# Designs tried in a protein design chat: miniprotein binders against Protein ANTHESIS PROMOTING FACTOR 1 (APRF1). Part 13

Target 1, 330 residues: Protein ANTHESIS PROMOTING FACTOR 1 (APRF1), of Arabidopsis thaliana (Mouse-ear cress) (q9lyk6)
Amino acid sequence: MSLTELDDGLVRRMAMGAVFSDFGGKIHSVGFHRTDDLLVTSSEDDSLRLFDIANAKQLKITYHKKHGTDRVCFTHHPSSLICSSRYNLESTGESLRYLSMYDNRILRYFKGHKDRVVSLCMSPINDSFMSGSLDRSVRLWDLRVNACQGILHLRGRPAVAYDQQGLVFAIAMEGGAVKLFDSRCYDKGPFDTFLVGGDTAEVNDIKFSNDGKSMLLTTTNNNIYVLDAYRGEKKCGFSLEPSQGTPIEATFTPDGKYVLSGSGDGTLHAWNIENPSEVARWENNIGVVSCLKWAPRRAMFVAASTVLTFWIPNDGESPAPADPPTDQQQ
Below, E stands for the ipSAE of ESMFold2; O stands for the ipSAE of OpenDDE; V2 stands for 0.75 times the mean of E and O plus 0.25 times the DockQ between their complexes.

## First folded at step 3 (miniprotein)

Design a4 (at its last look DockQ between E and O 0.02; V2 from the best seeds 0.00; counts 0 for: pae E 23.4 > 1.5, pTM O .716 < .8, other shape alone 2.734 > 2.5, off the site)
Fold by OpenDDE base, look of step 3:
Structure a4 (fold): chain B 330 residues (1-330), chain A 85 residues (1-85)
Amino acid sequence: as target 1 above (330 residues)
Amino acid sequence: SEKKITITIKVPPEKAWEVLRKIFELAEKYGAEVYIWVETWGDKVEVVITITVRGSEEAIERFIEELEKLAKEEGVELEVERHEE
């Protein structure tokens, strides 16, 4: 199916198509597989859940009571995940696990972080992955080797992301500083650094658009900034309602034309970033959305709190654009 | 049926990276998935490389043979533990 070109009308037609409510608590993290129609969730009940997004079906659930589950992402293999730990971090140092959902085995531990991992991303082109922790470090890893490949010490809460080409990674830190690194020679330090002025809040999350032209920053104050990835200039910004300590996630659409985000009031928002305007707002009955991602290859996004929801275009008649008021020329 | 084999290699630190690189190259060549656990043991910093190989029996056997040659060439000890899953 051709990725139907996303337009304002399609975004406005997004509606909840599936609901999963059998979670034993908050969903901490969601991740899509890059190529397969799979979604993984991590929740407070110490479970990982695998979903078929094409059929809106739960495929598997696994429990991880020893370490818990926090941040999760797919590797390149559809049955293999990286999951960060919530428990026993200080005693074991086992802050990250490479695991198979197929056989429910831990394949490897990645030791080194001394505190909670708050950011986790997989390289799109190789077996490298990166983690940021409250220990004020970013660590670079290879799935094949349990030894840490690189360590970057920074100030504040780190957020890390790869571009979709796997050539550049970004680290966001306290004060709105974003550092760009060449993935092949990160030991030389950042090749560029820019400041996102105007917000003193810590960066909660950073993402690249698929085209690599834009970055999406979300602060702990629920401000969203879209930046030019080359110049570091603000393209647009949005402010959302405070969420009393629950971090909100924002996401690009696959085409990079829209940003979606939750809000502290439980609403969902979509903005066109080319012509900065809110194009959609949805009332959400599931509370504050802590996880929000668009599917890589579908007209679909997921929104999660204590409930997981799948959103798809409603096949119903597009509400006819309200006829522009006929200017009665008197 | 995919077999899983665990191989342990003791390598001096100065050779560890070279050996690792060659192991990855071999794994790619034979279509084997190799996962490496690196541990440092004792006052003599020995790097213990634990390799988990997944693949066809034939691929694994060929990989092991090439790994044995590599180990011999590099002057490192190779221990192979085969676990049939």
Scores: ipSAE 0.000, ipTM 0.214, lowest interface PAE 13.6, mean pLDDT 84
Fold by ESMFold2, look of step 3:
Structure a4 (fold): chain B 330 residues (1-330), chain A 85 residues (1-85)
Amino acid sequence: as target 1 above (330 residues)
Amino acid sequence: SEKKITITIKVPPEKAWEVLRKIFELAEKYGAEVYIWVETWGDKVEVVITITVRGSEEAIERFIEELEKLAKEEGVELEVERHEE
């Protein structure tokens, strides 16, 4: 499989393929494994669910009644996850769990956060991860030890992201500020600060493009910004319809040429960011999409509310992931 | 011989922008490196600014004097550490 360039035509042909509607509540978080064809979900029904994205099949469900499930991501191993807690944080301090889905075992608890974790990001290059919490801190962890490796204090609700090469991480905070850190020397402080929107725009999510040239930001006032990652200059921005307390997620395509997002009116949108224009708009019947991610290595994305949907190119033949377009077609 | 010093300034967050602007202007004049970190002690939050400069003893003393003037004007404290290089 290759990460070929997507084009406007393929993006326009994306359509809902597989649907999973047996969740017992809202889906809180979705995450792809970086290299294997796996997706994990966390849900209000306290489940973690593992999916095979190549075959659109649910592989496993586990239920976590003591702590619930909130934010989730894979480690580098395809059978292991980091999951944040919804319940019993105050009584136990067990805000984060390192889990094996191979044998259904909790491998480690990471204690320290005093409030719910709202942002979680695994390092792309080692066994480190970051968590941002409503306790107004970002903590840095190592899977191999219980003790927190570093604490960064800030104002507002944090959002955290590693760049895809793992050399830089970003933290968004109150006032629309995004601070950039060298991953190897974060104790020296941020090496740069970018501003997004007006002084009142709060960033609730950050993503880096795969090539590290762009950052994608979503704000609480329903705007999306694409910034140049080197200088912080705005490349483009898009406005969405407001949602009633439901966060809106946006995603890059793997080539960094397109951005997709939900909207408060229940639509999905796609924009070409190299020649800024809306390429596609989809009405859907699952309501406001709160989780939206494009797969790292496939022409497919997932969109979730209380229902999980897989979206693939529609060629009129069958509901399966289509091969990427090739330049060699006659 | 060439000397190296490290200077640390701790600033409340509400003063940080104005102090940093002045520090960057001064650091550019002397070729100093500026690093910024956030530190907490209990409930206290501070912006920690670490400045490293290399040069002759005379240039370093002038830099320290200008930084001490800035620190007095802004009501902040600084700490100087001298290194052999």
Scores: ipSAE 0.000, ipTM 0.091, lowest interface PAE 23.4, mean pLDDT 81
ESMFold2 (binder alone), look of step 3: mean pLDDT 72; pTM 0.673

Design a5 (from e12 with F24Y E28D E33R V44L; at its last look DockQ between E and O 0.21; V2 from the best seeds 0.00; counts 0 for: pae E 16.4 > 1.5, pTM E .783 < .8, off the site)
Fold by OpenDDE base, look of step 3:
Structure a5 (fold): chain B 330 residues (1-330), chain A 81 residues (1-81)
Amino acid sequence: as target 1 above (330 residues)
Amino acid sequence: SEKKITITIKVPPEKAWEVLRKIYELADKYGARVYIWVEGDEVLITITVRGSEEAIERFIEELEKLAKEEGVELEVERHEE
């Protein structure tokens, strides 16, 4: 399916097409599968939910009461996830789990973090993944091996991201420092370091554009910066309303032309980054959006708080209504 | 004066897609917004239409006909903005 070319008109036509309200609390994390039309959510009720985004259908729900659920991402396999833990971190060290939603089994534990994982990303090209934790470390992992492959000690709250080519990963840390690593030789240290001056806030999230040319950095003060990924220079920046206790998420569109973000006032915003201007603003009426991601291959984004919403162009193509979830408890 | 009307259709999950397709075809004629609300086993299709009173009435009539044909319940809530 040809990615519908995004323009300002299409972005402005984005509208809420589906709403899922059966969550027992705040949604902590959302993740798309790279190739399949799947979405996973993690929520405060210790559940993971799998959705078919083509048909707006909840496919599965699983409960994880022992460890809870926090950050979640897909692996390359459509039924296999990495999920971070909320509970029993100090006693078990079981901060990360590789799990199958197909058969509801934990495939592997990844031990090593001593505190909550706050950033999680999968390599786009191999079975490597990275985690950042409040223990002030970033750990590199391989899905095939229980042992940690690498450890980086940092200051402050870490945020980690791979580029879409899997060649570079970024680590953001306290003071607005962004370090770039070659994924093949990260042991040699960062090949570049940028200082995002002007904001002393901690970095909440970092992402690459699909072309790898831009980075999106979100601070805990709800400032959004678009950076040149090669030079580290700020291309543009946006300030949003503060959200006490709820970090906002910002996302690129697949083409890298637009940035979307939530705000502390519960609004959603879209900006054209080539000509930095707000192209759309939506009143979402679901509270502060803590999770916001654009679908990899669709004119669709999701926005989540305690409610999950699907947004699509208001041109008569809405996702199908969801069938009732299949509940499985673990 | 433009009026805003919200219409909610309760649809069994097994019929929701078929009904939704037909609703979109109708909604496009009137520039109406359609969303799906899913709560457990219940699927609610919410349609918001803006326009003249005459345009809205025509839309409602067509929607009522569609709802009757599909055997679904239609609830109409009128809000004047």
Scores: ipSAE 0.000, ipTM 0.189, lowest interface PAE 11.8, mean pLDDT 87
Fold by ESMFold2, look of step 3:
Structure a5 (fold): chain B 330 residues (1-330), chain A 81 residues (1-81)
Amino acid sequence: as target 1 above (330 residues)
Amino acid sequence: SEKKITITIKVPPEKAWEVLRKIYELADKYGARVYIWVEGDEVLITITVRGSEEAIERFIEELEKLAKEEGVELEVERHEE
């Protein structure tokens, strides 16, 4: 077994395989570790939960009643996380926490944001990360130091993402613009700007494909756009049913050939972006899916609402450990 | 002619992935289809297989062993053709 082999048939055969229904509220975000078979969730019940995706087991729960849990992502270490705060931001300034799930220790607080963090992205290659906040700023951080390394003042709701190499990052802002920056010299300003197909709605989320060719955007007016990452040209787009107050997340498959999303009517969708067509449509019984991510190195995705579900192919195909990313191979 | 059976396994959500992983391995061995539906706090796993009477009985026997090991219940429905 090596890299995940995906085609229309396999995507069409994806089916719910595991369910975790003991959350005490809505799941706010989910994140995979880039290389290890681990998933972390943040929830309205103020929990962070660590899951083994190879064995579909919950490994650990921690509760964070003082700050709550909102956005979450792994660092490069399989037991350490960055988590944004939901409560007590003004009184403490403790907007982001660097923490270990191994021994339940907070390693560092990153102070500065004055409102909820809505976008969080770990660099794929080093100890840098970015956070975008409703305080209309994007902050750049380094895990090794408390001090904010850079701040960009913007209008509107920011969304942030590193490209697959970590040398470029994107920030979306009011007016439908996506601006690209050189990670090493972002103080020189953006080197390029893309438009979201003439759409004036704010971009909710940004993702780059692993192959570096595409950028995936979701908007507040329930549209999904796939853009050429280098030219910013629209490759395809999809409109979804509206979701009142619940953001809709979309995700690439690891090969960058498919996009999956939720919808405001509670359905899940998959599209082939090389030959744009809807490949699959699933009814599900967990309501409107707010978190949806495909695993980096498995034929598996997660979909979450107040319930976390794992989805795998339905024809006897067993999940297998994936090889390390090619940039780490000898 | 080929015989067809449908097997239904109802599992608690916390066990579903572990059980399903083993079911997929077995289903691949026998060419069976697996369908999953979530209803409330339970996961319903439906398995359909076609084959000779002997192959089907081996499949049922292996599933019953799996069900015993995992502490889950199964129901078998035989279809006349």
Scores: ipSAE 0.000, ipTM 0.156, lowest interface PAE 16.4, mean pLDDT 81
ESMFold2 (binder alone), look of step 3: mean pLDDT 78; pTM 0.732

## First folded at step 4 (miniprotein)

Design i3 (from if2 with V8W E10Y; at its last look DockQ between E and O 0.45; V2 from the best seeds 0.00; counts 0 for: pae E 12.9 > 1.5, pTM E .661 < .8, off the site)
Fold by OpenDDE base, look of step 4:
Structure i3 (fold): chain B 330 residues (1-330), chain A 80 residues (1-80)
Amino acid sequence: as target 1 above (330 residues)
Amino acid sequence: GSDEKIYWFYADDLEEALRLIEELAKRGAKRIEIHVHDPEVAEEIAKRAEELARKLGYEVEVERDGDTVRVIITRDEEEK
């Protein structure tokens, strides 16, 4: 299937194509597999759910009542996940689990974090993964080894991301500090440090664009910043409505041309970042969207709250932009 | 590939730094790096870390990179 070139018109035509409402609470995390048209969700009901995104079908559900479920991501294997724990962290130290969705087996526990994991990412090129926790640490792991490979102690809430090439990872910290590391020699410390001035809020999330040229930084105050990944300069920024107790997620499109985000008012927004402008706004009846990701290889994104929604281009004529109400001066 | 457990952290608090060194050493750290931006604190951390490292069977190296002082604590495998 030709990757339909994303343009403003296509983004505006995105519409809800599927809805899943059988969640027993908030969805905490969503993750795509890189190649196999799969989505995983983690929710407050302590479940992991696997979806076929090509057919909009739930494939599997597993419950994890002992540890709960929080952050989730795919490994390179389509049936194997990394999931962070919500319960028994202090007593067990079992803050992260490598598990098979095929047989619902825990393959490995990763011990070390003393508090909730708030950021989790898999290396795109190897079996390494990284976690950030409210214990003010970032830990580097290998799926094959129970022992932590590296630890970084930080100030504030950490956010972690790999670039798509797996050469660089970023750690965002309190005060808008972003540190860049060479994944091959991270022991030498960061090779660059950016300070995102003007926002004192904690970092909620950081992502790289697929080309590695841009970073997407989201604060707990629902400010979004697109940064140059080489210079650390702010390319553009957007402010959204505050969301009490629910961090919003922002995402790049696969081409890195658009950013999408939820808002505290329950709306979804899309911006062109090459020519910074809002290109689409959607009113959603699903509440505040806490999880939002674009699919790696499809004209599709998912938006999740207590409900999971799949968004695809509508084949119908784009509804004409509603003419702004003519203020009839009577 | 040597399961090199490399740990590093930023420390502006001496007592926290020393506590972390001890904890990481007990976990079998091969390399511990302390990054300090305040030179005055860095010298004290370096001194106290050296004393602690010696007790724990580590070597200590202090590197300066601009305004950052790195205290590097390493354990040589060969002295067994």
Scores: ipSAE 0.011, ipTM 0.280, lowest interface PAE 9.1, mean pLDDT 85
Fold by ESMFold2, look of step 4:
Structure i3 (fold): chain B 330 residues (1-330), chain A 80 residues (1-80)
Amino acid sequence: as target 1 above (330 residues)
Amino acid sequence: GSDEKIYWFYADDLEEALRLIEELAKRGAKRIEIHVHDPEVAEEIAKRAEELARKLGYEVEVERDGDTVRVIITRDEEEK
């Protein structure tokens, strides 16, 4: 059985392993490197932390007091990140930073956003990325140049995502509209538009499945919709307990067969989306999970609140203890 | 400035749509796409946006798709 081919039994067997509880606040964002066994976190404590997911070890911690840390993702290089700022946006315009964690350099600033970035997505195939901001815009960028490549002005809080091949991207906006663009010709406008949810639904997050078949939408009222990726037809939906002011995150498993999510009551849930049914429900003691992602190439997921937890199939192992920070450089 | 060549926005208020077109034109926008989802105001927004955009030297195309009216406003369709 390959790690990308999961079944109900394996999903049900997932259990908390390693725990990291020394964050000085809420974890804002987590991201896996697409190929290397690495995870990065951003937090209210202004840290960026790099983890080895194979060995469940913290590799590095840096603190960023001038800008803070908000959204974060890897580029294709295992030591390079895009990180959004929480502080000093008005005075500096330094809303997005291209960072090297190898030597702690800022490689480039991507300026233009006038408010906090709330959605960030790296192209799976090249050096392009997208950012969505509370300034009611989405910006398209290239790591190699300072200049913004495109701007969409829209209503409300945007969410952005590339498909698995990087050939299509989606933008969600207020009113439940989701627009699809050709990444090669985005200057010609969207080639399709879907409406999802009712008058009160606002899409907060978008993801494409790795198998190319599905799109996952999460709303601000904690509804989850799974659609056909390019036709917009609803395959299934799930409702979760509300969480006041704390958006939940939902994610696909790597094979695209399952969806996992937190809930406002502090539980975790997993559903089979090919034969829609809940296959697992877990109580956890870290509160409402706001960051939840499954590793690209492992039977492992992370769930985070003020605590980061690694979840692996239960084979009798005890959870690993958290390691102390190894670097503090700010 | 020249960094901001392509714009898409949604408008449900006429005066906001016109203000944004003028602002984006001053910034050198090459393409502005207005989506209007409110069928009660869509044709007036499209008409007034078209009048303003042509006054500013743009070409205008209006496209209708279900409940949505798109006003596509262009000049110098690609970077020279």
Scores: ipSAE 0.000, ipTM 0.300, lowest interface PAE 12.9, mean pLDDT 81
ESMFold2 (binder alone), look of step 4: mean pLDDT 73; pTM 0.677

Design i4 (from if2 with I6W V8Y R27E; at its last look DockQ between E and O 0.69; V2 from the best seeds 0.00; counts 0 for: pae E 7.4 > 1.5, pTM E .690 < .8, off the site)
Fold by OpenDDE base, look of step 4:
Structure i4 (fold): chain B 330 residues (1-330), chain A 80 residues (1-80)
Amino acid sequence: as target 1 above (330 residues)
Amino acid sequence: GSDEKWYYFEADDLEEALRLIEELAKEGAKRIEIHVHDPEVAEEIAKRAEELARKLGYEVEVERDGDTVRVIITRDEEEK
């Protein structure tokens, strides 16, 4: 299917196409595989679930009662995941696991974090991955080696992301500080640092657009900022309703033209970034959406709370916006 | 691929800096890089970090770039 050019009309036509409600609690993390039309979820019930997004089908479920499940991402292999732990962190130090969903085997433990991992990302180009933890460290790993390759100690809650070229990674911290590192020489420190002015909230999440030109920052106060990745200048920003105890996730579309986010009121929003305006709003009955990602190669996004939902373009005519009722002044 | 554990941290607090050096040394750090950005404490942190690193059997280089002091702590494998 040709990636139909995303336009405002297509975004407005997005509708819920599939619903999965058999989760034993909140979904903590969702991740797409880059190429193989797969989705993985982690949830409070200590399960990982694998989905075929092309057919909207659950393929596999595995339970991890010893360690629990928190952050999850795919590796380059469609059956292999990295998953962070929720339990036994202090006693075992087993904060991250490389595991096969095929045979439900742990392939490797990555020890070193002393507290919960709150950010996890795979390098797009190699077997390196990065984790950020409440222990105020960012750790760099290689899937092939148990030992940590690098540690960055920073202030505040870290959020980490690679650019799509795998050349740069960003670390966002308290006070809206974003530090950029060269992945090949991160030991020399950041090559650039910029501040998101006017917001003192901690950064909950950071992402790069696919073209690497923009970054998406989400604060703990549910502010969303789109930044120029080179200059650090704010392109646009959006404020959403507060969500007590549930961080919201925002996502780029694959073309980088739109941002989608949940809100504390349970709504979903989409904005055009080129002409900063809200292009769509959806009322959702699944509660506050804690996980929201657009599929890498499809006109599809997923929104997750205690329920997982798949959103696809509705083939039906977009209902004409109801003309505002003409107040007939009698 | 060299099992080189590289560490970077920013420190503006002396006690934190020293604690981190000791912890990283215990973890078998091969290279530790400390960036001190506060000019008021930078020289003291650099000096104390250097002294600690030397006591732990590391080589230490101190670089100054404007208001930033960089302390580079390295452990040569060959001096066994």
Scores: ipSAE 0.367, ipTM 0.757, lowest interface PAE 1.3, mean pLDDT 87
Fold by ESMFold2, look of step 4:
Structure i4 (fold): chain B 330 residues (1-330), chain A 80 residues (1-80)
Amino acid sequence: as target 1 above (330 residues)
Amino acid sequence: GSDEKWYYFEADDLEEALRLIEELAKEGAKRIEIHVHDPEVAEEIAKRAEELARKLGYEVEVERDGDTVRVIITRDEEEK
């Protein structure tokens, strides 16, 4: 697979290829390495799994019995991860682990959060990362030191994100409000606040587009908003079928022109956001998709529930039915 | 590298704000920033924060922007 210029036609031709169905429970989180062709998953079965996305092959699986696995992301190194804990938070405070999958070693614990981490984001520019927790705090960290660099106390469920250049970070600190910080001068406080007016549901996820033009917000009531990243004005919004407490995830394509999302009815959707319209809808049979991310540099995305699916263009044949071609399975 | 902690919170209750300032000062906070969106509470918080900050060796700056009041409490590293 190679990077292809994305257009409506290519998006419509995306189809399920490889399927991995041997997880022992729900997949909690998926993350791509920024530059290498790697994907990591965390799961209810306490596993971290590393995948080669070019060949659609599982490379490694490790089990983490003491802490479990919840949120996961790569650092800049292809074998190093930040992973949040599901168990033993109150007894140890070991809410976040810096892990090497090369030699299965814990490189550092980041202590301080008193409740589950629900948002995790690695800086694209340096060794900093942010975590948001149900303890009503956001913490700023540096991989190279144990000490927390900053703590923001807030009133709601936090969501955190860096922009793709690492110059700005955003924190959802109360329902419907997103505060923006200069990453180099965050001690001056936020320089702007964006509001998703009229919606009182909490923002539970924030993403920036690669082109720097757009911000994608999802809410706990399954609304999706695309804002102008410069002005904070709403470009478009979508409401999806409720997922009965299962969070859904939305994602930009790498060019920032499309948004994909799951829905509570088990469908997947794609919208062109430059010329707003729904360009694709897929029925699928893996249930409600809770993890959905488009690969940073490839025409592919992953969708996950209790199974992990790789989606690629159906380029070698007539448009396929809603189900993926058999020769792209597994 | 720095081991400084930056603290930020929104406040709408005077007693909670003062308690947090004392607790954060005991932890060695160098910068505490409080945003208050209720003008009726903001002036009392600023007055009481200034009194407390003087006792604890902090400087206080108050900025007003519309209905929002920002109370900025800082301490130089050289002082302790």
Scores: ipSAE 0.030, ipTM 0.558, lowest interface PAE 7.4, mean pLDDT 82
ESMFold2 (binder alone), look of step 4: mean pLDDT 72; pTM 0.668

